# Miniprotein binders against q56419: the designs that were tried, part 12

Target 1, 326 residues: q56419
Amino acid sequence: MEGRTLEEVQEEVFKRHGVLVPKKELEDLAKALEEAGLLLTEKVEARLKEEEEKLKRERPMRLAGLSYPEGEREARAFLEAFRASYPGEGEEARVLLMPHLEPSRVPEVYGAALAALEKTPPPERIYLVGVAHRPLKEKAAALPVPFQTPFGPALPDLPALQALDALLPFELFNTPLAFREEHSLELPLFFLKGRFPEARVLPLLVARRSPELGEALKVVLRDFPGLLVLAVDLSHVGPRFGDTPLTRTLAEEARRRDLGFLERLAEGEPEAALAFLGANPTRIDGVEVVASLLPLLRERKGKVLAHRLDLEAPTLSAVGAGTLVL

## First folded at step 11 (miniprotein)

Design k9
Fold by ESMFold2, fold request of step 12:
Structure k9 (fold): chain B 326 residues (1-326), chain A 104 residues (1-104)
Amino acid sequence: as target 1 above (326 residues)
Amino acid sequence: SMEEKIRELAEKLAKLAQELAELAGDGSDPEELEKKMEEFIRVFLELYELDREKDNPEADYWLQMTIELVWEFLDAFREGNVEDAVELLMYIAEAAEKLAEALD
């Protein structure tokens, strides 16, 4: 029976987290929903069904002109600029961890990935493993269609995808709509396709840790060798994610967690990397991917090439990004 | 307990997200829509301020997704993308329902 009013809870949240959702904004939101008119939700549902049908044939670019250039010549120049943002040399990768954060926010981290790709023989295929930002029907999913890029379509490796699907205890091709807006695949793919234009791709998403996925991929990689890419971000801290406003102390903790995680992965100790995070207090989003892929990461030593914790002043929040070769 | 409080808030948030999406589609009066929106945000803020679940990684996953989706919902509205906001209500309902199930 007793409960806090909106005003009471808003006051407490503002005091602790510096977050405010004014009542006027809620009134405006409700009015906007009503003014959009009768049948708004039916229109949205119809659009989603149409989009799902399109995704059975191809996945179009969603971020061209926003995160990267649409034209091939401009896209090539964009890649060159990013490589130049990292003045170091890379190392050959059999496994590459790279971010999916907006590229302009962490240019040297993507540049480090490009430096690693320079040292990596062109693979026949790329296992691109991102993080689902929409609910999946299962713990993981794939979409076996071409993904459009400014460099042409990234073609799916259908035999490898079919082999993977056959080894899993669930339908791998289970949530096409989750790929529609998924930047954790599209942004890394831009860089990978630009460097390896002939490689086929296995576009994979992890929602929740799936030991079965890692075991199946270990089998598939034996018969279908390729480059494994973990397209993941690191710490997420600040009010956007449920914390108090970002402080130097919180930012330093996020950096320590990011680097400690990456360093343990670089020693071939993925279980130790996960244990180091404990309950994952800084919300490293790569943890579910790493936990799924343990069999592919064990005993594989490598090097951390770059890291940045990128600060978002308007939200008083930050997101970490890194580049690791194994 | 904290776990039971999170579960109850998640169930309520899921139902409110579903009701808001239905009301937007059915042309209900603006006062009902405003009241539901206020309650939706009230419940979200109560969930948002709670400590994360330490002993249940599945619940923690769905909690973080729910929080992110609600912020995306508010961002979509602030940018004038009302259809995106309705789509996000559908994802919020699903994520919050999964959160509640993980705490059963």
Scores: ipSAE 0.793, ipTM 0.906, lowest interface PAE 1.0, mean pLDDT 90
Fold by OpenDDE base, look of step 11:
Parts: C-alpha cells; structure tokens; sequence
Structure k9 (fold): chain B 326 residues (1-326), chain A 104 residues (1-104)
C-alpha cells in the first residue's frame, strides 16, 4: 500500500471486499475536526469524565428513538409487533439465550424470546449477561445502577450484586464507561423490562471467559434465585469482521456453526458446544459468555426456538442470532 | 512471522489512533490530519487483509475488537459524529495495544 492514494486504496478495498472507504466522509471529518479545534479532545475527555460520573447514578437510554420507541405506548406496540413476528409458542425458561443485534434485523428471533417469556413466571430478578463491545479492565464487569427504559427504570439488585462481587477474585464494579453505549444489555433489557416490569436486574458484561464468574453465580443463585439471560449473538462473518464478502459457502458454514452450537447447548452439553466451535472461525459472539457460565448450563436441557443469519447489505456481512430456552 | 507482523501493525495502529485523537484536539493543520488519517487507514487495511492464524484466542479477541471498533469509527465519520469518532479512536488505541501485548 505504500505510495497508493486513498482513492486507489478505496478502489482496491471495494474490489476485494465490496466495501467503499468513505473518502469524502474522511475529508468532511478532517474539516469538522479542524473547525472544532483544540476543544475537541479536551471536550471529549471532559465529556467522558462527566458521563462516568453520571453512570454512578443511572444508565440513560442510548438507542431510544433509534432501535426502539422512546414512548411507553409506542414501546408496548413495538413489543406486540415483535411477538407477532414469531408464529410459534414459547417454553418456560430458567435460562434464556437471546440476541442483542439490532431488533429490526431479526424480529422473529426477539419474538421467540418474548414467546418464551410469556411462559415464564415473573422472576424476582434477572441476571442479564451481555457481551462487552468495549475494552474492560477485568474479564467481567457489572454496573450497579438503574438502567432507563421506556417502561421505567430497571433497578439493580444490589444485595445480589454485592454477593457476587464478594465471591469474585477481581473487582466486579469496573469500567463503567463500557456500559454507556453497550447495546448487548440495552436492547435485551427493553424486552425483558417490558415483560417483567417489577424484576430487578443484574447487568453483567463479559469480555473474556471467567470460570470464576460461573461458579460465583451458581452460589449466588441459590440465595438470590432468578432468570438467567445470555444476551449474545452468534456468527459474525464478512468484511465487517475480517472475511471476504458473504458467499453461499460462508453463510452455510455460519449457519452450521450457529445451529450446532445452539443444539449442543439445548442438549445440556455446553462443553461440547464450545468444543464444536474449536477456534471459532465464524466468530460466534457468545463464546466467552457460555464459557464463563458452564456450571449454570450443564445438564440443562431445552429447545432452540429460532435462528437467523441476517445480511448487512452495505458491508456484505452477516450476523447470526438465535433464541434458546433451558 | 505472521504474529510479529500483526504485532507491529497493531502497535502502529495504536499509535496512529492516539495521534489522531490528539490532533483532533490541537487545531492541527488539516493537511496533517488528513495525512495521518490516510496512514491510519492504510495500516488498518494492511492488518485487516492479513491471513490470520487462529491459534491465540487472546490475540484473536483483541484483533476482532480492533476491527469492529474501526468499522464503528468509520460509521461515526459517515454520520458526522466527530465526538464519537474521537472516543472510538481512544478505544481503537486501547484495543490495538492489547492486541500487541497479547502477541508479546
């Protein structure tokens, strides 16, 4: 790439990956950055500091009006429409695996989750375990504050969170900024809060597998029973994730791995599910979460309710999503 | 080795991301900023196009994180979200540094 113009690089990327690097947008950004001047980095740092301080009190909605409606009435209609998109019936869940992908991309998968929740007695608390899409200081983290939703705040279960922290070899309450825009919690929480408005929540993020987390949660769940939710996506394939554009072969492999993973989980064999993926060449998002929660998934039999591999056309990439009950 | 090449590119990418984040704050010469952005994209694309051996789960994790963050950064640019773009550069720097560390 030495000596190539940005345009030549863009053309090459387009030819290879079917994706255009936005030169004009980069130029516009450069101009915007120029216009913003000295104030931008300092402003960003100051903003981050301010946001971190706010996160000591509450986690505001970030995707309201974008991914889901902000208003409660509209939000309820949204839930009903998503439920209607899944024609099947759900089953009672003690453990629910559901996606955190943009809801509009996989409506029937979220619909399947809602169907399962309809058959689930209202839990006192929900252990919501998401995937960190930002760096964490530790393998896992929690944010012990109210999360805003169109249905009111999802309140943390502080006693259960404290009990969990006490059993972990690291500080659980770390990296609050990682929660600020984390959609792996916000999107599932919308559906969960809408269905169980009185449930307290333990919002957890996993970056890397922590066997200690699963063992600690197993102990905590004895004293603080609740619904365990794994908010995870499945395969991530295509240019957005480092592959060539989606082909039939790549899509078939992604589906095979997604379904093979989910089916083994449904059989109560989470170790077999992980072993089936090996090096995880299709980048199943939920691997680190499942690996952390092995003690809670073993010998639990369930059912795969839905699966979809959804194409993101602008990037010729695809993401797998599924719903599993245990 | 391929691992060494990935490490070197990750280190360069981290440095460039940090420099871009800083330049955005100093009222820098638009030409300098554009040049750094071009260099950043080139380094990223070189890293992105490498055929990866998936034998280091930690490195794979941080590589995936880095790639995803760069795409989010590009999206923020397209949307004109300058503050978000600068924030994402900071995360790219961190992720790329962690990638480099995972390969030491």
Amino acid sequence: as target 1 above (326 residues)
Amino acid sequence: SMEEKIRELAEKLAKLAQELAELAGDGSDPEELEKKMEEFIRVFLELYELDREKDNPEADYWLQMTIELVWEFLDAFREGNVEDAVELLMYIAEAAEKLAEALD
Scores: ipSAE 0.474, ipTM 0.806, lowest interface PAE 1.3, mean pLDDT 88
Fold by ESMFold2, look of step 11:
Structure k9 (fold): chain B 326 residues (1-326), chain A 104 residues (1-104)
Amino acid sequence: as target 1 above (326 residues)
Amino acid sequence: SMEEKIRELAEKLAKLAQELAELAGDGSDPEELEKKMEEFIRVFLELYELDREKDNPEADYWLQMTIELVWEFLDAFREGNVEDAVELLMYIAEAAEKLAEALD
């Protein structure tokens, strides 16, 4: 692709999106890489191998002290504060949709999830379905190890995970490193483990829609009943996601798409929810999870408890988050 | 076509990410690193300014991941996390390659 210089491309991108990566910053990046010394990539590869081996035994907390407190007493107070940020009543969830966005950005949305969990009988296990933010080798993956939390380890439901793996046309336990930094599991799990300390977990990631996953889960849930949690965010709009700077019009479109999607799910019509989004112009990341899990969502009626489109400064972007019980 | 242009940029981006990771590991010439970094960002921004592909859910997924990973790469650098930045280049290379494959 020969033709435009970096400066020419930056001028056009800045005009349309308000985003600039200054040349000085690129010089600083290159210098930092050079100053890190010889064998940097071999050092990184060795660290990744070491971490992959650790992930075969357990998944440690990565966000304690950053997104939630590390100590158990403080973590319990954190849960209470988040519940208080949503003064409404919850409803029993057989399926719960909740966000994975930074909790401090959408406290009432997480509070609504906690309100729903108050009304939900403690499940034997939780099917926790997040969104992969790193490449997976397959369309979906799981990691069958304890996930550490301030409330103790969330233990895997090994029999249910093995049953699921046996029903899939691919190896379910395929990409341990993808779980290392995966906040879409860690953030919701903090809240779920705090409320259901005895529940086992099936920590699942979806990368791309997999009808096979939904059909297999329908079979597994028959024999291994539990709470299904879709840990997904909604619209992603603004320059961080390739849009023009956030405007009132773009924000209103994002809110309309989020709420229309959630409301159609609440009517038990997941195919209609996907059709409502069309080409997904506001980049709701929950679509691949919903498209995978259609058999589990059909005809389950419920209620939207909370929604927020959280505006990010200084990125001039926004991310939507919601709480839906079915 | 638009799809072919996205595929070509994704392929180039994957190659540049791989080369940057290798150059950092080989004690590369600082001037060569700087040139490659500028090329990487130029290609990313060209991809970034294009309209999102709307008819291919798999390509849409990988494009969104690629964009998110590049922002994480820049964040890691700004926080002084050079090893994380190299790791993210490896993920960017993989995601961009998958994007190109989804459009092939």
Scores: ipSAE 0.768, ipTM 0.896, lowest interface PAE 1.0, mean pLDDT 90
Fold by ESMFold2, fold request of step 12:
Structure k9 (fold): chain B 326 residues (1-326), chain A 104 residues (1-104)
Amino acid sequence: as target 1 above (326 residues)
Amino acid sequence: SMEEKIRELAEKLAKLAQELAELAGDGSDPEELEKKMEEFIRVFLELYELDREKDNPEADYWLQMTIELVWEFLDAFREGNVEDAVELLMYIAEAAEKLAEALD
């Protein structure tokens, strides 16, 4: 590796992965950074500090008008359209696994989640566990503030969040910026708040598996019962994720891994689900969440309601999404 | 070994990302900025090309995050979001540093 030029590396990466980063683009990028002006980085750091302080008070909608409608009337119609995309019946959930992929890409998978919520008595609170897409300071984090939605603010369950923080060996509230753009919470929350407008929320992110989180949540859930939601996607395959270009064989493996994982979870066997994945060759998103939450998933049987492996045409990659009730 | 190669590239990538973030907008020599960008991408492509680390789930987590953050950085630039690109360099530096630490 030492001594390969940029051109040499580019040629090999293109042959193996179909990916190219042209030198002209790098020149343009450097020029754009220079042209943005003096003190660009200081301006960015100052803005991030300001946004971090604001996130300690509330988390605004970031995807309204992009992934879902901003207005409440339109948002309710949007929910109904998604429910209609899934013609089946749901089942009552104490634990719900649902995606965080762009809703328009997997409408029936979100519809299946809505069908499950129809069968679920309104909970006092929802433990919403997503996947961190930005570095966390710890293995997990929470943001104890209202999250804005078209249906009104989703209020935090402060007593339950404080109890959780007290049980953990690390600071739970120390990465507010990681929530700023976190779609794995915002997209599922739209559906959850729309269906359970009075439920409080514990907005949680997992970065790396934390057995301490699962044990603490087991204790907190006994004192503060509610709905546990794993807001996770499944396989991630293709060049965007470090693979060769998507092939039929890779897609078939991704589907097999997704379904085998979900089926083992549905049998109340989360350790077997993780073992089935081995080294996780198709990069199932939910692995770290499931590994953290083992005490809450063991012995809990249920049903897979929906699954889709969705093609990302521009990147020749694919992402799996599923709905599981336990 | 593969772990040593990943660690070395991750350390280099983290340093380059941090240097690029610090150099952006301070009136630095345009030639220096361009060369740092080229080296940053060269190191990234070397890292991206390597086989996944199967023996170390924590390292694999940080490798995956680093790869995705770099693509997001390039997307932000292509969309004209230069401030977002600088922010992403900061996240890349952190993720690559943690990748290197996980392989120590």
Scores: ipSAE 0.766, ipTM 0.892, lowest interface PAE 1.0, mean pLDDT 90

Design k9
Fold by OpenDDE base, fold request of step 12:
Structure k9 (fold): chain B 326 residues (1-326), chain A 104 residues (1-104)
Amino acid sequence: as target 1 above (326 residues)
Amino acid sequence: SMEEKIRELAEKLAKLAQELAELAGDGSDPEELEKKMEEFIRVFLELYELDREKDNPEADYWLQMTIELVWEFLDAFREGNVEDAVELLMYIAEAAEKLAEALD
């Protein structure tokens, strides 16, 4: 690629991947950077430092007014609409696997999760296990502060979090900044808090598989019973994730992998689910979470309530989402 | 080897991400910024187009993280979210460094 213009590179990317990074956007960025006139790096560093200090007190909403309504009344109407998008009935959940994808992309999948929650007695606490989309310092992390929602703050279960930390070989309370923009917790939490306003929450992120986490949680759950929620997406295929544009063959493989994974989980065979994926060629998002939680998923039979492979047309990419009750 | 090539590209990408983050702050010459951005995109595309070896799960994880962060950066850039874009460059640098380390 040496010697090509930016335009030539952009055209090549478009031709190969169906994605264009417009030159105008680069020009606009350059202009915006010029106009900002500030040592943007210093400003960003200062912002990050300030945000890290704020995260010692609470995690503010980042997607309110974007992915879901900010106002409580509107947020309740939003929940009802999503529930209505799923025509089926749910089942009582002890473990709920649900998506964290943008809700508008897979409304019926979130609707299925809400249907399951309708059949679930209100838990004292929710173990909400998401996926880290930022680098973590450890394999997993927790943020022991209130998470803001339109329904009020989701309060942390500090005793249960402390018990978990004490059983882990690493510091659980690491990388607070990774939680700031983490949608894998915020989006599911909206639905969970809306359904269970009094439940305390353990917001957990997994970067890499930690068998220690699953074993520790198994112990903690004995003394601190609650609902386990795996907030995970499924296959990630197409240019956005390193593939060629979505084809029928690629989509069929993604669906096969997603459903095969979920079905084996529904049979209470999480090891078989992982083995079925092998090297995970379609990049199922929840693989590290499931691998961490094996002790909690074994021998639990359940039901797949919903699945969708959703196309993002601008990038010719697709993401799988599913709802599973155990 | 493919691993060595990925490592070299990751190291280069990390450096470029850091340099871009710094340039964005200094009110740098738009031409210099454009040139650096072009170089960043070129290195990314070269890395992106490589066949992923499935024998190093740690490297695969950081490669995937790097790719996803670059896409988020491009999205932030398109939306005019300059501060978010610079923040994402810092994460790209970190992820790319971790990728390089996983291949040492």
Scores: ipSAE 0.547, ipTM 0.833, lowest interface PAE 1.2, mean pLDDT 88
Fold by OpenDDE base, fold request of step 12:
Structure k9 (fold): chain B 326 residues (1-326), chain A 104 residues (1-104)
Amino acid sequence: as target 1 above (326 residues)
Amino acid sequence: SMEEKIRELAEKLAKLAQELAELAGDGSDPEELEKKMEEFIRVFLELYELDREKDNPEADYWLQMTIELVWEFLDAFREGNVEDAVELLMYIAEAAEKLAEALD
């Protein structure tokens, strides 16, 4: 972009993507940086070190009061409202695929997950497998500490986590800071903890597909049975994700990919689901998770309970969400 | 090649992200910060506008991560969360470096 003004670039981006990077944001940034003054980097580094030390003890709520209520009573009412948003009945889950998108965007999809959980006997433990939205040092990671929720702490299953770590060719307990802001665990965990307050949790993040993870989990599940939860979103389309603004054609393609993926999973054919996506042009979020968990998904038949492609109007982008029971 | 261009932009973006994070720490001249931010955004937009090659899943992963992190960075600034913004710059640098490595 040698020779173009920022304004020209912004106009071009707007023309291409329908999104302006507001000049005001740059000005606000400059002002904020000015106001923050000296030693911001050192301050951030110090904060990160402090936060990492805290994460040795617990993972605090980050989205309480934002995405869900902080208070237990209000949180229970929240669960009931979400359940009410799905008019159907659930099915017993041995494997639950559910979203991690902002709950208010796809209430009925979370409602479907709750409906499934109603038909599911309380598990001793929940294997909660989310998506890393921060870089991990390894293909997957776990955080073996209590996760705070409005319903009390979700306690880790340390024996099962240790058994899993022992079977992996890499250190499972890596990149603790990646868990600090990770909503792919926090949001599903709210619903899971609310439904199963006594269940222990294995909070897992996947960055890249790890066949070793699936094989290890298959072994661990023999000695440590539990509910497997894939906390994954589906298609990510629009300017926020590198596409043009959402069109009918793009939305139809996203839905086709989402449903085609979920349907093949529901048939017990996870390899076919992955093959169906090919290069994953609509950026289905859960592909690395599914690819890691193939041994656990094979031959399991189930049902798609809900699906939604939700528009984020400010960015003219959309995210797919679904609930699948296996 | 397109791959080489993406690699170069990723390397440049990583460097700029690091420099921005450092400058934010040193109480640098607001004008210098603004210029560096403009450069960062320009490099990002150039990277953002490139057609993605579908033949390198690792590169695709890190490119997507980089794009998403930059959006989060912009959101953090809009909200006035400067500390979060600096943290995100560090992640952008890491993701962009990984993108460059995936294309070597």
Scores: ipSAE 0.548, ipTM 0.831, lowest interface PAE 1.2, mean pLDDT 88

